# Designs tried in a protein design chat: VH-VL binders against q9h9l3. Part 145

Target 1, 176 residues: q9h9l3
Amino acid sequence: PRKMVAIDCEMVGTGPKGHVSSLARCSIVNYNGDVLYDEYILPPCHIVDYRTRWSGIRKQHMVNATPFKIARGQILKILTGKIVVGHAIHNDFKALQYFHPKSLTRDTSHIPPLNRKADCPENATMSLKHLTKKLLNRDIQVGKSGHSSVEDAQATMELYKLVEVEWEEHLARNPP
Short names: E, the ipSAE of ESMFold2; O, the ipSAE of OpenDDE; V2, 0.75 times the mean of E and O plus 0.25 times the DockQ between their complexes.

## First folded at step 7 (VH-VL)

Design X50 (framework fv_amlenetug; at its last look DockQ between E and O 0.80; V2 from the best seeds 0.00; counts 0 for: pae E 3.4 > 2)
Fold by ESMFold2-Fast, scan of step 7:
Order: structure tokens, then sequence, then C-alpha cells
Structure X50 (fold): chain C 176 residues (1-176), chain A 120 residues (1-120), chain B 108 residues (1-108)
């Protein structure tokens, strides 16, 4: 693949009243949108809230799910040294308990030129669903059966590609 | 080398019980989900049951739900299938298989199988 | 339950020929969750392809997988004598795990 991937994670609720977000699925796609990774992940803590209407995760997905420690190793192996694109990607990295260098991180929820193309305030945080509809004329996260992390990762990569040239130039002049 | 060895199969009367075992070696058994898949004589493959690496999560095919119980002993590297209220339709070779995590749901290593024959 | 339908039921071919096996799902399956297995008489199944297109360790490059959504294909570019066997596709995108009914590749 190119030196660029896009990631999207699904989280379930663990801890008191399910308020802690724990990784339960991760999808990674390459520059062209081909799937490199898509696995259900078993959190080390008891799941109290599957958050199914958003995550799409149910108890049956946990049976063959990859244990968190093993999944983390697999995912980091794919991400290390690559430019990683995500939407509100800090949540994904937090769930992975991982630090990715800011110089190699692209967050489509915080790219001013992308908001500008969508006719949104440059400093606003817009949802992936809104930006995808506005800029790609595509409806994602449709229905109440849960989101597709593959679909979200693919949309995120396509959104980044709309501003890639100008944003990479900006980052070269203004390193993070 | 990864090895899975099934045992416990045999001839049993309808309504009877059998306990299958699968002895695992060559990998960290406690890190992997395990599954049972069966194949009736001259027929295709049918998934039967699966168990998470910890034993905390199990799942069953509708045809065996309530009659079969999957379990594991991570200290002994052994997977079990307790089969109760056996029917003629349960006659099959039973395979133990290891779940592959990358490419989730695929089964990368299989045992040789153990034959269960249920007769009236 | 996702039903996997394989076609044809039987392929009668000679060594050296190309085999193309189809697997159609009753609903869309993420390609990461589709696998192919080979089974010879009296033997356990052997994993050939996982993630729709990735060869398992030790599998010769004459075996290839392709497809996405509902339509998947296993191709054997040049049949060797040891390739005459039954082939199964399998999904675990949705519980329960299901297998296709199998395609038998036999000597003509």
Amino acid sequence: as target 1 above (176 residues)
Amino acid sequence: EVQLLESGGGLVQTGGSLRLSCAASGFTFSNYAMTWVRQAPGKGLEWVSAISYSGDYTDYADSVKGRFTISRDNSQNTLYLQMNSLRAEDTAVYYCAKVRYYGSGSFDYWGQGTLVTVSS
Amino acid sequence: EIVLTQSPGTLSLSPGERATLSCRASQSVSDNYLAWYQQKPGQAPRLLIYGASTRATGIPDRFSGSGSGTDFTLTISRLEPEDFAVYYCQQRYSSPETFGQGTKVEIK
C-alpha cells in the first residue's frame, strides 16, 4: 500500500454504568479503500453496554473476537511508520492505548480546508456523517443496526484525499 | 507445530451422551478462541459451537442449543464438547479447530476428527 | 443466517486446466470474513484462503481468491493431481458461522 491508511474503531461500554469506552472493533483501509484489517476485539473488562445501535456490536461477536492485547499488537504493526487518517482519531488512539506521532496523524474532524469545502466554519468539529454527505454525496451510518467501521474508514480516507495536496503542503510549512 | 487431537467419539444410542475432548499443542491455547465443526457422512461442513479464549463467551448452532455444552480447561490445553440427548442427525465426524484472529472467523488448524455414530 | 451457495456442485477437469469456483452469499459479507477450505477424502479441511484473497501459509500461488459483497471466487490457475478435492467457502461476518455446500473438483 501507499504510506497512508485510514482507521475507524467501534467502542463498547465497560466500567460503572458502561461509561468507559473500550475497543471492540477496528477497521483499517489503505489509500484506495481496500480493507487491511477488520476484526472484532474482546475488551479485558466486562462489557456492560454493547451500544449496539451505534457500534453494531452484539454478544455473539465476542465469541471469536481477538483478545485486546493481541489485536493491539496486530493494529500497531499496521499503523507504525504510516500516515494514519481518522475522524476524531484521538478517541481511537485512546481506545488502543497508543500514541501515534502527530506528524503522521491526520484528523478529518480538525482540518480547516475540509470544513471550508463543506461550507462549515473552519474551526468547527463536524461529524463524519455530515462531511461525507456534503462532500461525497453519500449517506453513511444509516439505520439503527450500528455503524460499519469499514464504511467509516473508507469515507474518512476519501474525505482526506479531497484536501491531501493542500493539507500536506500546509503541514510541511507548519510542522506540528 | 500446531496439533489438535480429538477423542471421545464412538457409537451411542439415541438419547445418550458423549463427551468429546480436543488436546491442543504447539500454540498458546489460552489466547485463542476454539470451535467445533461437524460433517455428517457424505455431507458438507456444519459449524456446531465456539468458545472465547477465556471461556466467558460461548455460542451454539440452533440444532444443538440446549443439548450440547462447549467448555475448555486452559491449564490442560483441552477443549470439550459435552453432547446430551443425542439424535440420529448428530451422527458425524466432529472436528476441533483453532480460530485465526487475523482474518477473523477462519479456522487455520484442524484436528483429524472423531466419529460419533448415533443409532436407535 | 447467511446462506452460502456454491456453484457448480461438481467440476470435471483435467490436470493443467483452470478451475473457477463460485460462492454467493444471501447478503453482503465483508471480504475480511470469507475463507476457503480444501478437503480430501478421509482428511480434515485445510485452510486455503482467508480474508477473501489472502493465501494461508504454505498454500501454492496457483490458488487465488477474489470477490466482495455477495460474490466470491476461488481460482486454481493450473490444476495439479493433488488439487482434486472438495472446496468449501465459509463466512463468519454474521452469527452463526456458515459454510457453502461444497464444490467437488474431480478428474475428467
Scores: ipSAE 0.601, ipTM 0.831, lowest interface PAE 1.5, mean pLDDT 91
Fold by OpenDDE, look of step 8:
Structure X50 (fold): chain C 176 residues (1-176), chain A 120 residues (1-120), chain B 108 residues (1-108)
Amino acid sequence: as target 1 above (176 residues)
Amino acid sequence: EVQLLESGGGLVQTGGSLRLSCAASGFTFSNYAMTWVRQAPGKGLEWVSAISYSGDYTDYADSVKGRFTISRDNSQNTLYLQMNSLRAEDTAVYYCAKVRYYGSGSFDYWGQGTLVTVSS
Amino acid sequence: EIVLTQSPGTLSLSPGERATLSCRASQSVSDNYLAWYQQKPGQAPRLLIYGASTRATGIPDRFSGSGSGTDFTLTISRLEPEDFAVYYCQQRYSSPETFGQGTKVEIK
């Protein structure tokens, strides 16, 4: 089995007017879509905006949430040495205050063959929801309860698997 | 070794108040969320309340909301449950439990419980 | 709230037999938020399984958890005398946290 994982994070707003995006949930799945990690995370600063309509995070989720510094350690332990797949993954890494090696990172929001397969412009940034619907015929991020980071991580992995062979060959010829 | 010791249980009249304590040792108390779970005689388990590691966030079952207050003193490694306006249906063994991080908040350690009996 | 329904209510078996306990949720529950507990008479509950399928520290291999979505199972491959107890499933996927009503495993 490949040493590949997919990650998706949910953020809440902290700082003045809630403009700072802070990690509040992180989900990691393996190549088969099995959940390796899924925890609510408590930011070090007071939460001003839960962004519930998008994040799905509620105040009650923070009661048993893992402190950020502890969660970060757990997550980094999982990611270290792995190929990490995500969608717009720079946001996840920023929230984690961690940057994975570019050579081991796969961002499904920036894979031209994936967009081509979905009949989208190759250089456009398409949403995870759109790509998932087009290529997997699956609806994600539906309803008013907010996103499911596990569902999103699984979808991200499935999307990448569609273009894995082609993209890995491309990267081998064109290392970042 | 992790230890949780509940105290404060006893007999109280309907409408009365009682304060439970849970003394924790064997782990860094201030790093973990804590919960209260109760069990009526001959019945199953019922979640009562939870509190974050810092005490900044709390949650309650609807059956006790407005009557019970969960709190903690991290300097004393102690968890509390203030119970007001007690009812007969509150009669139960009350357990304090430690919440683990990895495992989405499962309860990996429990106290032996303290019995609360509410009589008319 | 998410209601967890356990079945059967009572399971009568002999030592050495296989025990299969079911926990059904009224709505889908993420695997990570499903746990199993064992409780013996006069004792506090003990964590057996968390994340639907991960054994807690010190739990024998004969205990295993499986399932996803709304259907979860606790299996005891070969019952030992000390395994006769009440077993509860629990979800923390949404508030309020809830337990199943329990399954009593008793000696036949």
Scores: ipSAE 0.150, ipTM 0.718, lowest interface PAE 2.6, mean pLDDT 93
Fold by ESMFold2, look of step 8:
Structure X50 (fold): chain C 176 residues (1-176), chain A 120 residues (1-120), chain B 108 residues (1-108)
Amino acid sequence: as target 1 above (176 residues)
Amino acid sequence: EVQLLESGGGLVQTGGSLRLSCAASGFTFSNYAMTWVRQAPGKGLEWVSAISYSGDYTDYADSVKGRFTISRDNSQNTLYLQMNSLRAEDTAVYYCAKVRYYGSGSFDYWGQGTLVTVSS
Amino acid sequence: EIVLTQSPGTLSLSPGERATLSCRASQSVSDNYLAWYQQKPGQAPRLLIYGASTRATGIPDRFSGSGSGTDFTLTISRLEPEDFAVYYCQQRYSSPETFGQGTKVEIK
């Protein structure tokens, strides 16, 4: 059977006016929630906006951060051939400059059975924080220091497990 | 094989200056953050300064801030520490170290160290 | 500044005994940023454990690391003669980067 991991990334603003989102942290956990990867990443472009309120990234994190090219290589080795779970995962792949096969991608922001369990409209896009509170009775992303990508990746895996059997069967009948 | 070789240590009077060098080989130097760590005779390890792979980000211990400057020349695979306004308490063996990325927060290779002695 | 306090300061043991070294942080440290080093007289430090629990290349399996948050432990399951040295924990989670004061493991 194909192994499954969950990923979460934090981004900073680069480019004109800080409007480009560039990868600055990535965390990957296995099916059991064990951390496989968790590194601060230094984008190749000048950071204009650390976006600290959401990202948790500060200038001091960049001194010893892994250069993007090296980090991307490390991350892609972990992701290759695996089912990758994320929340709004297209943003993570965009920041990695990477396209994971759709058949191996699971996005907890777009799983109708998961929304149904949360008593939300099946086609609504729900935040990770709200789904985690409703379905796991946990508060994540607490405080003003930004998000923890480890915490978020672990929550994402736990949420997927709630619908894993049903959703994997659905995808087998309806290949993406 | 990764190798780090410090040089430039020696005897200097208080208020004086020294420039330490760390010659790197066996890895792509320009891809890695580097650090200086010192150890006074008979004492423990003290972090001194760190520099990002490009040199754009630096950080210093409070005890050396404003007096020491870390820099690097990626074309020559060399790390530097400019030490000004030296004090007796700066007497130590100075090590350069290479940061290990996967598993952040560790120094996987160290030089042999260079002794700096500051006398009155 | 995150202060790392190691205990005991000195640990006097015989070969074959188990050594347990503690490192307590003044604030929580992400495990990924906690490391252990061994230093013998006249030598540079050597990386033993990174990420709180992962052995570095070439480190024997008698060395193990554990703990999280503020409390971390280095264990040497059966001391060998070459293991008598000073051991330091280190955090790089927040600036300034800090080391513990060291634990000296010496022969009884």
Scores: ipSAE 0.390, ipTM 0.765, lowest interface PAE 3.4, mean pLDDT 90
ESMFold2 (binder alone), look of step 8: mean pLDDT 92; pTM 0.945

Design X51 (framework fv_amlenetug)
Fold by ESMFold2-Fast, scan of step 7:
Structure X51 (fold): chain C 176 residues (1-176), chain A 120 residues (1-120), chain B 108 residues (1-108)
Amino acid sequence: as target 1 above (176 residues)
Amino acid sequence: EVQLLESGGGLVQTGGSLRLSCAASGFTFSNYAMTWVRQAPGKGLEWVSAISYSGDYTDYADSVKGRFTISRDNSQNTLYLQMNSLRAEDTAVYYCAKVRYYGSGSFDYWGQGTLVTVSS
Amino acid sequence: EIVLTQSPGTLSLSPGERATLSCRASQSVSDRYLAWYQQKPGQAPRLLIYGASTRATGIPDRFSGSGSGTDFTLTISRLEPEDFAVYYCQQYYSSPETFGQGTKVEIK
């Protein structure tokens, strides 16, 4: 059947007061958690705020980073036609300036059965860190040096696999 | 044919300054990150510094931070390394090298190197 | 910084023999961010392998790279006279880019 990948992007602040979120790293893993893509990405606009506490991105990562236009092309070739799993994935797609079909998109921040397994309210938006600790007994995003988008993408894929059968059946009965 | 030609090496006293140049030809210089790698006599390779394709972002090995400055002139297809407060430990052949492609830190083309000797 | 340790320091072999060179990283560099270089006396280094296993343009099939994570290998399946040189591994996963100390492949 359809191939599935998981994605996690890191954004930096550009534009006035660093309020615009611009893509600065993207990691994509396959169903087994093997890395298919992991590159630092140079935004076309001046970086005002690296958001290093969250993104893990520093000035030195920009030295040989892939320009946005080129990175976007590479990433979209990987995503096209596949089921794409992410956490709050609309932010990643917005940073990529990309539309992925809803029928092929899986957002682990909006899967009620996943929240239920974690003893969380079904309609709440829970963080990736919380769900991963509760359901996989793994600590991610540890420390103050920023997140690893590879680690986040791998955790996201494993979280989806916990509800994959149930959620795919739900989507077949209730197409988006 | 890709060519990188280093110049500016020579003998300099401890505490002195020297500026290295690397003239690039055979590729679109402004599209690639560039790097300096050095090799002390009889020793291995040590990465020194790198600069983005635009020149807006630079990085340095801890051993040279605050003393060396990498820069580039895309209109002249030339890479520079300004070396200040030189120490005996900076004695090495300095290679200019091209970063293979965007998102890659491997170096596909190298110049022949220029010798810098720092003496007291 | 990521430290790369190469072994052996020197490998003495005859033409026609297989050479196996190891590079160990102090932390994971994935399966994509390791390169191998060849350097002959008085010459600049030459890129052999990038991305752990991809041969650079013009590099003969006898050169192959393998490995992932922390353990990497460069294999020369059948040494030619021109292959006697020093070989360096390099990681470009994390700044600063670092090189191993080198393995010298010398004629027996």
Scores: ipSAE 0.306, ipTM 0.757, lowest interface PAE 4.3, mean pLDDT 91

Design X52 (framework fv_amlenetug)
Fold by ESMFold2-Fast, scan of step 7:
Structure X52 (fold): chain C 176 residues (1-176), chain A 120 residues (1-120), chain B 108 residues (1-108)
Amino acid sequence: as target 1 above (176 residues)
Amino acid sequence: EVQLLESGGGLVQTGGSLRLSCAASGFTFSNYAMTWVRQAPGKGLEWVSAISYSGDYTDYADSVKGRFTISRDNSQNTLYLQMNSLRAEDTAVYYCAKVRYYGSGSFDYWGQGTLVTVSS
Amino acid sequence: EIVLTQSPGTLSLSPGERATLSCRASQSVSDKYLAWYQQKPGQAPRLLIYGASTRATGIPDRFSGSGSGTDFTLTISRLEPEDFAVYYCQQYYSSPETFGQGTKVEIK
């Protein structure tokens, strides 16, 4: 019921054949879209695949990246006790090795009214890029140079604000 | 107390090479990223290159990319900058600096600098 | 790259006066990825402020930083003789790290 933030994370491939997704960047913005946190994060395991086309992460970003354990502590201090908005947010929480209470979590990939406003099936999982273009008339995640987690977090917050009143009313009537 | 001492500067001809060294003491050198920042005579500061605590990751300003190589020897607490294909515009005082902390690209301690003069 | 523009270029003041230095970024550097440095003739730069508003160890409390986004300010409340120097802002929000062109605080 308190403060609200939006989060977006970028992952790189670690472990055998780069199949493990490890946190490599995290961006958190407040209700107005101001950046509260944006750091490159150094995974504890050797990076096998930077996934640069999607993540935007390159070897030079790791030069002064914050080690995972330290970054995790900083991030969790920001998220604890707040309403956290994200898109397919379970992936971000998994990468953070973190559990956030369901009652304080808002996932813009699973809000039926948002899909409805975008003329999409209510039960479909739509990409952040599609919803942002349809509802905000804004192109994000353009090109092959990787995504901006700041841009994605800001778009996610703006999308949630479109349905905030009706969705919060729904959640109050149907806790969780 | 933290001390950084640069050496290896001097006069060199265009197209030549120089290797700068920075001897560090007073902190756990292997725990921190390090950087080189330069200043042309009478001009402002320009970031040149940075290296991770382990030496595994490096970054360079576009003006020096492909010509300069940053490296470090954690066993000797020493940072290096190998400068090749030097140009007149590389003339500057070169400072060795310690990166304050992870995620912070601010530079909390600086050496006194070493002058590199490139002439034809 | 992010361009930092400092103003004024030169500030002529007397000891005891307040100095206010501006640093403008060509794009947002958030609320914490900006540092301020002091440089005296013939000396290396000295870190004054990091994270836009946090004083570095050993820096007197007459130095303060403020601002966020694209507009940042360094304030020296009561200039002392040793404060006459060149001041640089620096962003570390995105690579490459860049510095402003500097503001010279000179004695009147």
Scores: ipSAE 0.489, ipTM 0.812, lowest interface PAE 2.1, mean pLDDT 92

Design X53 (framework fv_amlenetug)
Fold by ESMFold2-Fast, scan of step 7:
Structure X53 (fold): chain C 176 residues (1-176), chain A 120 residues (1-120), chain B 108 residues (1-108)
Amino acid sequence: as target 1 above (176 residues)
Amino acid sequence: EVQLLESGGGLVQTGGSLRLSCAASGFTFSNYAMTWVRQAPGKGLEWVSAISYSGDYTDYADSVKGRFTISRDNSQNTLYLQMNSLRAEDTAVYYCAKVRYYGSGSFDYWGQGTLVTVSS
Amino acid sequence: EIVLTQSPGTLSLSPGERATLSCRASQSVSDSYLAWYQQKPGQAPRLLIYGASTRATGIPDRFSGSGSGTDFTLTISRLEPEDFAVYYCQQYYSSPETFGQGTKVEIK
């Protein structure tokens, strides 16, 4: 069986009016929640909007940050061939400019059994904060200084573990 | 080399207050959650409190909720535990520890501990 | 909260013998959310095993962990003099994190 990791990325605004989302931090944890990667990442384009209230990123974090091209190589080396868990993970892959096979991707925002356990409609897209509070009785993304991508990646792995057996069985019967 | 050094322990009367500090070095402090674990004389380990890397999320054992406050100063690489309304049962060695995984993590590095004695 | 019960409370053995320590959880902590610590008198605890079976950095291979669900075991294959200590299990499946009461491994 393939190894499993969880990922969460933070993005800043680049391009016209800061509307383009560019990778500025990435955290990856293993199955047990230990940190495998956590770096601030310098986008190749000028940062127009740090989006600090959501990303937690400030100009000071960009000093000595790992350039995008280098960080991307390091991250992809960790992800390749592994089952990758994330929440609304398509946003993270887009920021990484990376394609990960659907057969090895697990998105906790689109797992019906997980919503069912949280007493939510199976087809609804629930936030990571809501699912974590309902199912793990933990408050994440608290305060006004932005989100912790390490905390988010760890919470995402914990959520997936609650439905892992059931969901892996489903995927074996219904390959994507 | 990862090092955690606790300070601030001592003798205090019931109902009093005390602030513990933990100086961290040898790792990027601002990237990891931190925790306090205590051990009463001759007894086992009891988790007390944890704080996320940014300080935005905190958690407490029921026995200390409303009395203890965990905080951190990432610019100084220092973790704090403010202890108010102290009781005799708070007497323990208090350890600062680095968390591998906040809220559900094992603790990979520990300080030497600082003794807090609460008496009347 | 999840209660962890360790057994035996005291294990009296001689150097060279095998030690088997048990940790039982009041509810499932899955297959991975359990750690083991060693504590010597006057010292801070030291992480031995995390994820139920993964040795921490620098821990000798005579230490091994196994188990899943509610039943976990720490095994020391051949006791060395420095292994006589108190051992604690810890779950990190759900808050609050809890520890077992400890097993003391002492010289017979």
Scores: ipSAE 0.000, ipTM 0.469, lowest interface PAE 16.5, mean pLDDT 86

Design X54 (framework fv_amlenetug)
Fold by ESMFold2-Fast, scan of step 7:
Structure X54 (fold): chain C 176 residues (1-176), chain A 120 residues (1-120), chain B 108 residues (1-108)
Amino acid sequence: as target 1 above (176 residues)
Amino acid sequence: EVQLLESGGGLVQTGGSLRLSCAASGFTFSNYAMTWVRQAPGKGLEWVSAISYSGDYTDYADSVKGRFTISRDNSQNTLYLQMNSLRAEDTAVYYCAKVRYYGSGSFDYWGQGTLVTVSS
Amino acid sequence: EIVLTQSPGTLSLSPGERATLSCRASQSVSDYYLAWYQQKPGQAPRLLIYGASTRATGIPDRFSGSGSGTDFTLTISRLEPEDFAVYYCQQYYSSPETFGQGTKVEIK
C-alpha cells in the first residue's frame, strides 16, 4: 500500500490590493494524525493583508517563519510519491507552485460518498468545517490562532478515512 | 560545524546601555531566524527577542519592549541586541540561538553566552 | 502567556537508572509544540527533543519524549554519567515562547 498524508495550507494576501494568495503556513500529518510538518512561511513578497480572520496568521508569526524557497523544498520532499489528502487541495498546490499527480491526489471537497454521508448534495462543495461537524461531531477553526491548520489537516485525514475503502475501490475501477 | 560566538557583555550601571553581538558561522545565516535567550544567575531560561531571516520582522518579550532592539547584518553573518535603559533585573547570561525550521520556535544551536551585569 | 511547570524540581538517581521528567502546560500546546533542552553547569543549553517526541540530530536514543495537550514527559532510559544536568521544557505553540523552570537530575 502507498503512503498517505494530509495537508492544509494558510495563505496571506500579497501583491496589488492583497489579491495574490501567498503561502504563509503549511501543516502535514500522516495517516494516524501525527504531525510531519508545521511551519509558518514567509512569502518573498511584502504581506499586504494577513487575512487573520480566516488564516489565523499575525505579524508575530512571521518572526520565526521559514523562507518560502526553503519551506517549499521541505514540503515537496514529504509529498512526492505519496497519496496526498486535502480539502479544496488545488488551492494548496497553487500556493506551493507544485503539480501533484491526479492519481495520487484526494480532495475531500470533491468526494460524492462523503457528501452523501453528511446528507448533502453529492455535487455540492461543502466546507471542511461543515463536514467535520456533521460527520465527526467536532468543531474546528474555533481554537487559538496558530493551532488551526494542524487541526484542519487532522480532520481532513479523518474525513477521508470514513470513505477510504469505498473511494479507493471507485478509483481502481475509474482511474483518474 | 555550526558556531555562534557572543561578545559585548560586561558590567554597566542601571540606566546604561550595551550592545551584544553574535558572530555566526557554519550555516547559511541569511536563511534562518535568530533569537536571544537570557538566564539570570541561578535561574531558568527566558526568551528575550527574535528576528526573521530577512530582518523585516522582530518580536520582543514584554519585559524588554521599548528598551531592547534586535537587528542583523546578513552580509557579515552577525546578530545584534542593543540594550538601553538597563535595569538590575536584566542581569543575566545572554545566549544567541539559531531557530530551527521544522518545529519553528525551538532552538537547535546556541552560543556560549555573554554575561551582562547591571548594578546600581 | 503559557506557563510551563516542571516536576520534580530535583531528581536524585544513580547511573543506569531510568529518569522520568514531567512538564505541564497551563493550557494546551497541542501534540507537537514542545521541546526539551539539556544544560550542564557553565554551558549553553543543548536541544534534545522537538515536536514533543522527535530527537534532535546527534541525540542518543536513550532520550525520548512523549505526551500531548498539557502533559509531557522526557524519559532517559538508562542514565549515563554525562546525563546529570538540568533539563528544561519549552513551548512554541503561542508567542511568547516560554520555558519551564527546570528539573535538576543529580547523582544520588
Scores: ipSAE 0.008, ipTM 0.623, lowest interface PAE 8.2, mean pLDDT 88

Design X55 (framework fv_amlenetug)
Fold by ESMFold2-Fast, scan of step 7:
Structure X55 (fold): chain C 176 residues (1-176), chain A 120 residues (1-120), chain B 108 residues (1-108)
Amino acid sequence: as target 1 above (176 residues)
Amino acid sequence: EVQLLESGGGLVQTGGSLRLSCAASGFTFSNYAMTWVRQAPGKGLEWVSAISYSGDYTDYADSVKGRFTISRDNSQNTLYLQMNSLRAEDTAVYYCAKVRYYGSGSFDYWGQGTLVTVSS
Amino acid sequence: EIVLTQSPGTLSLSPGERATLSCRASQSVSDHYLAWYQQKPGQAPRLLIYGASTRATGIPDRFSGSGSGTDFTLTISRLEPEDFAVYYCQQYYSSPETFGQGTKVEIK
């Protein structure tokens, strides 16, 4: 086993005009892609916009959802002390209202060697869907029913594995 | 030592109303979603309705939408199912069930059930 | 709604034999939103497996769950007399929660 996990979250719109992004689902997978956590999460504020096309969240998912404070505690217990991989992971941490040490954070949207392998500019922020198609020859986020955060977390871990040796060496020489 | 005890079942005529209660003990009732599942005589299980831990979100099977109302009283540790416009096909044993820890949709504890018989 | 189809409808087996029960979903329920229940006559259902493969507390090791996507299996490795009952699968991937029609495991 390895002390590394991948995370992907889905957010819904709360607050005025649904412009606040609130956590509504979180999926965490281990190094091999096995699911460690996957729960619908009930925001503390009224949901104005489910953003279903992207989030996959519907009103029906909220009936059995875990309250935010409880879900946050569960998630943080899994993440603490581990290397956490994500794509544009700052959005996930913001939704969790959580700080994770930079030295233990791996963001697949900001890894220059990964972009290079995908024939993309090293300093560009590429979508998870694009990188997964280009590098893993796999279509994710297909259809109009919203994204699967499990699928996204699994893809994110596999993308990181493509550059893991190179990137860990880089970080050892250039600590964040 | 989780216990769920249903009550309020009985014989009722078509078009009538009945309210079921479920008294919960042995866990922090206000932290869990709750559900009603029914079983017609000699048939399988059918999910009927669910309610979030706070009572703010409810859902219903299509067969009961507009006729049944699920509610809860967290101060009394009690779940309710108000059944209106009852039909013969609503005849079943009604189980109160606790959604497993933190609202994942499997049901870890069940009451003994209460029989509802709708005449004709 | 997601329809769950169990097969076979009835399994006639002897104590000591392995029971393999199938549950097929009409659409993918992801890998962990599937539960199995046991029900004996006159009793409420009892949760056996949740998350497709996790045994509920107090459930003997002879019960195991497996599968993903649309195809799931409950296995009882060596039937004991108390295991003769009706078994239901249930998905909780999307509302409404739905149950399979049940598989009756009966003594041969």
Scores: ipSAE 0.006, ipTM 0.534, lowest interface PAE 11.8, mean pLDDT 87

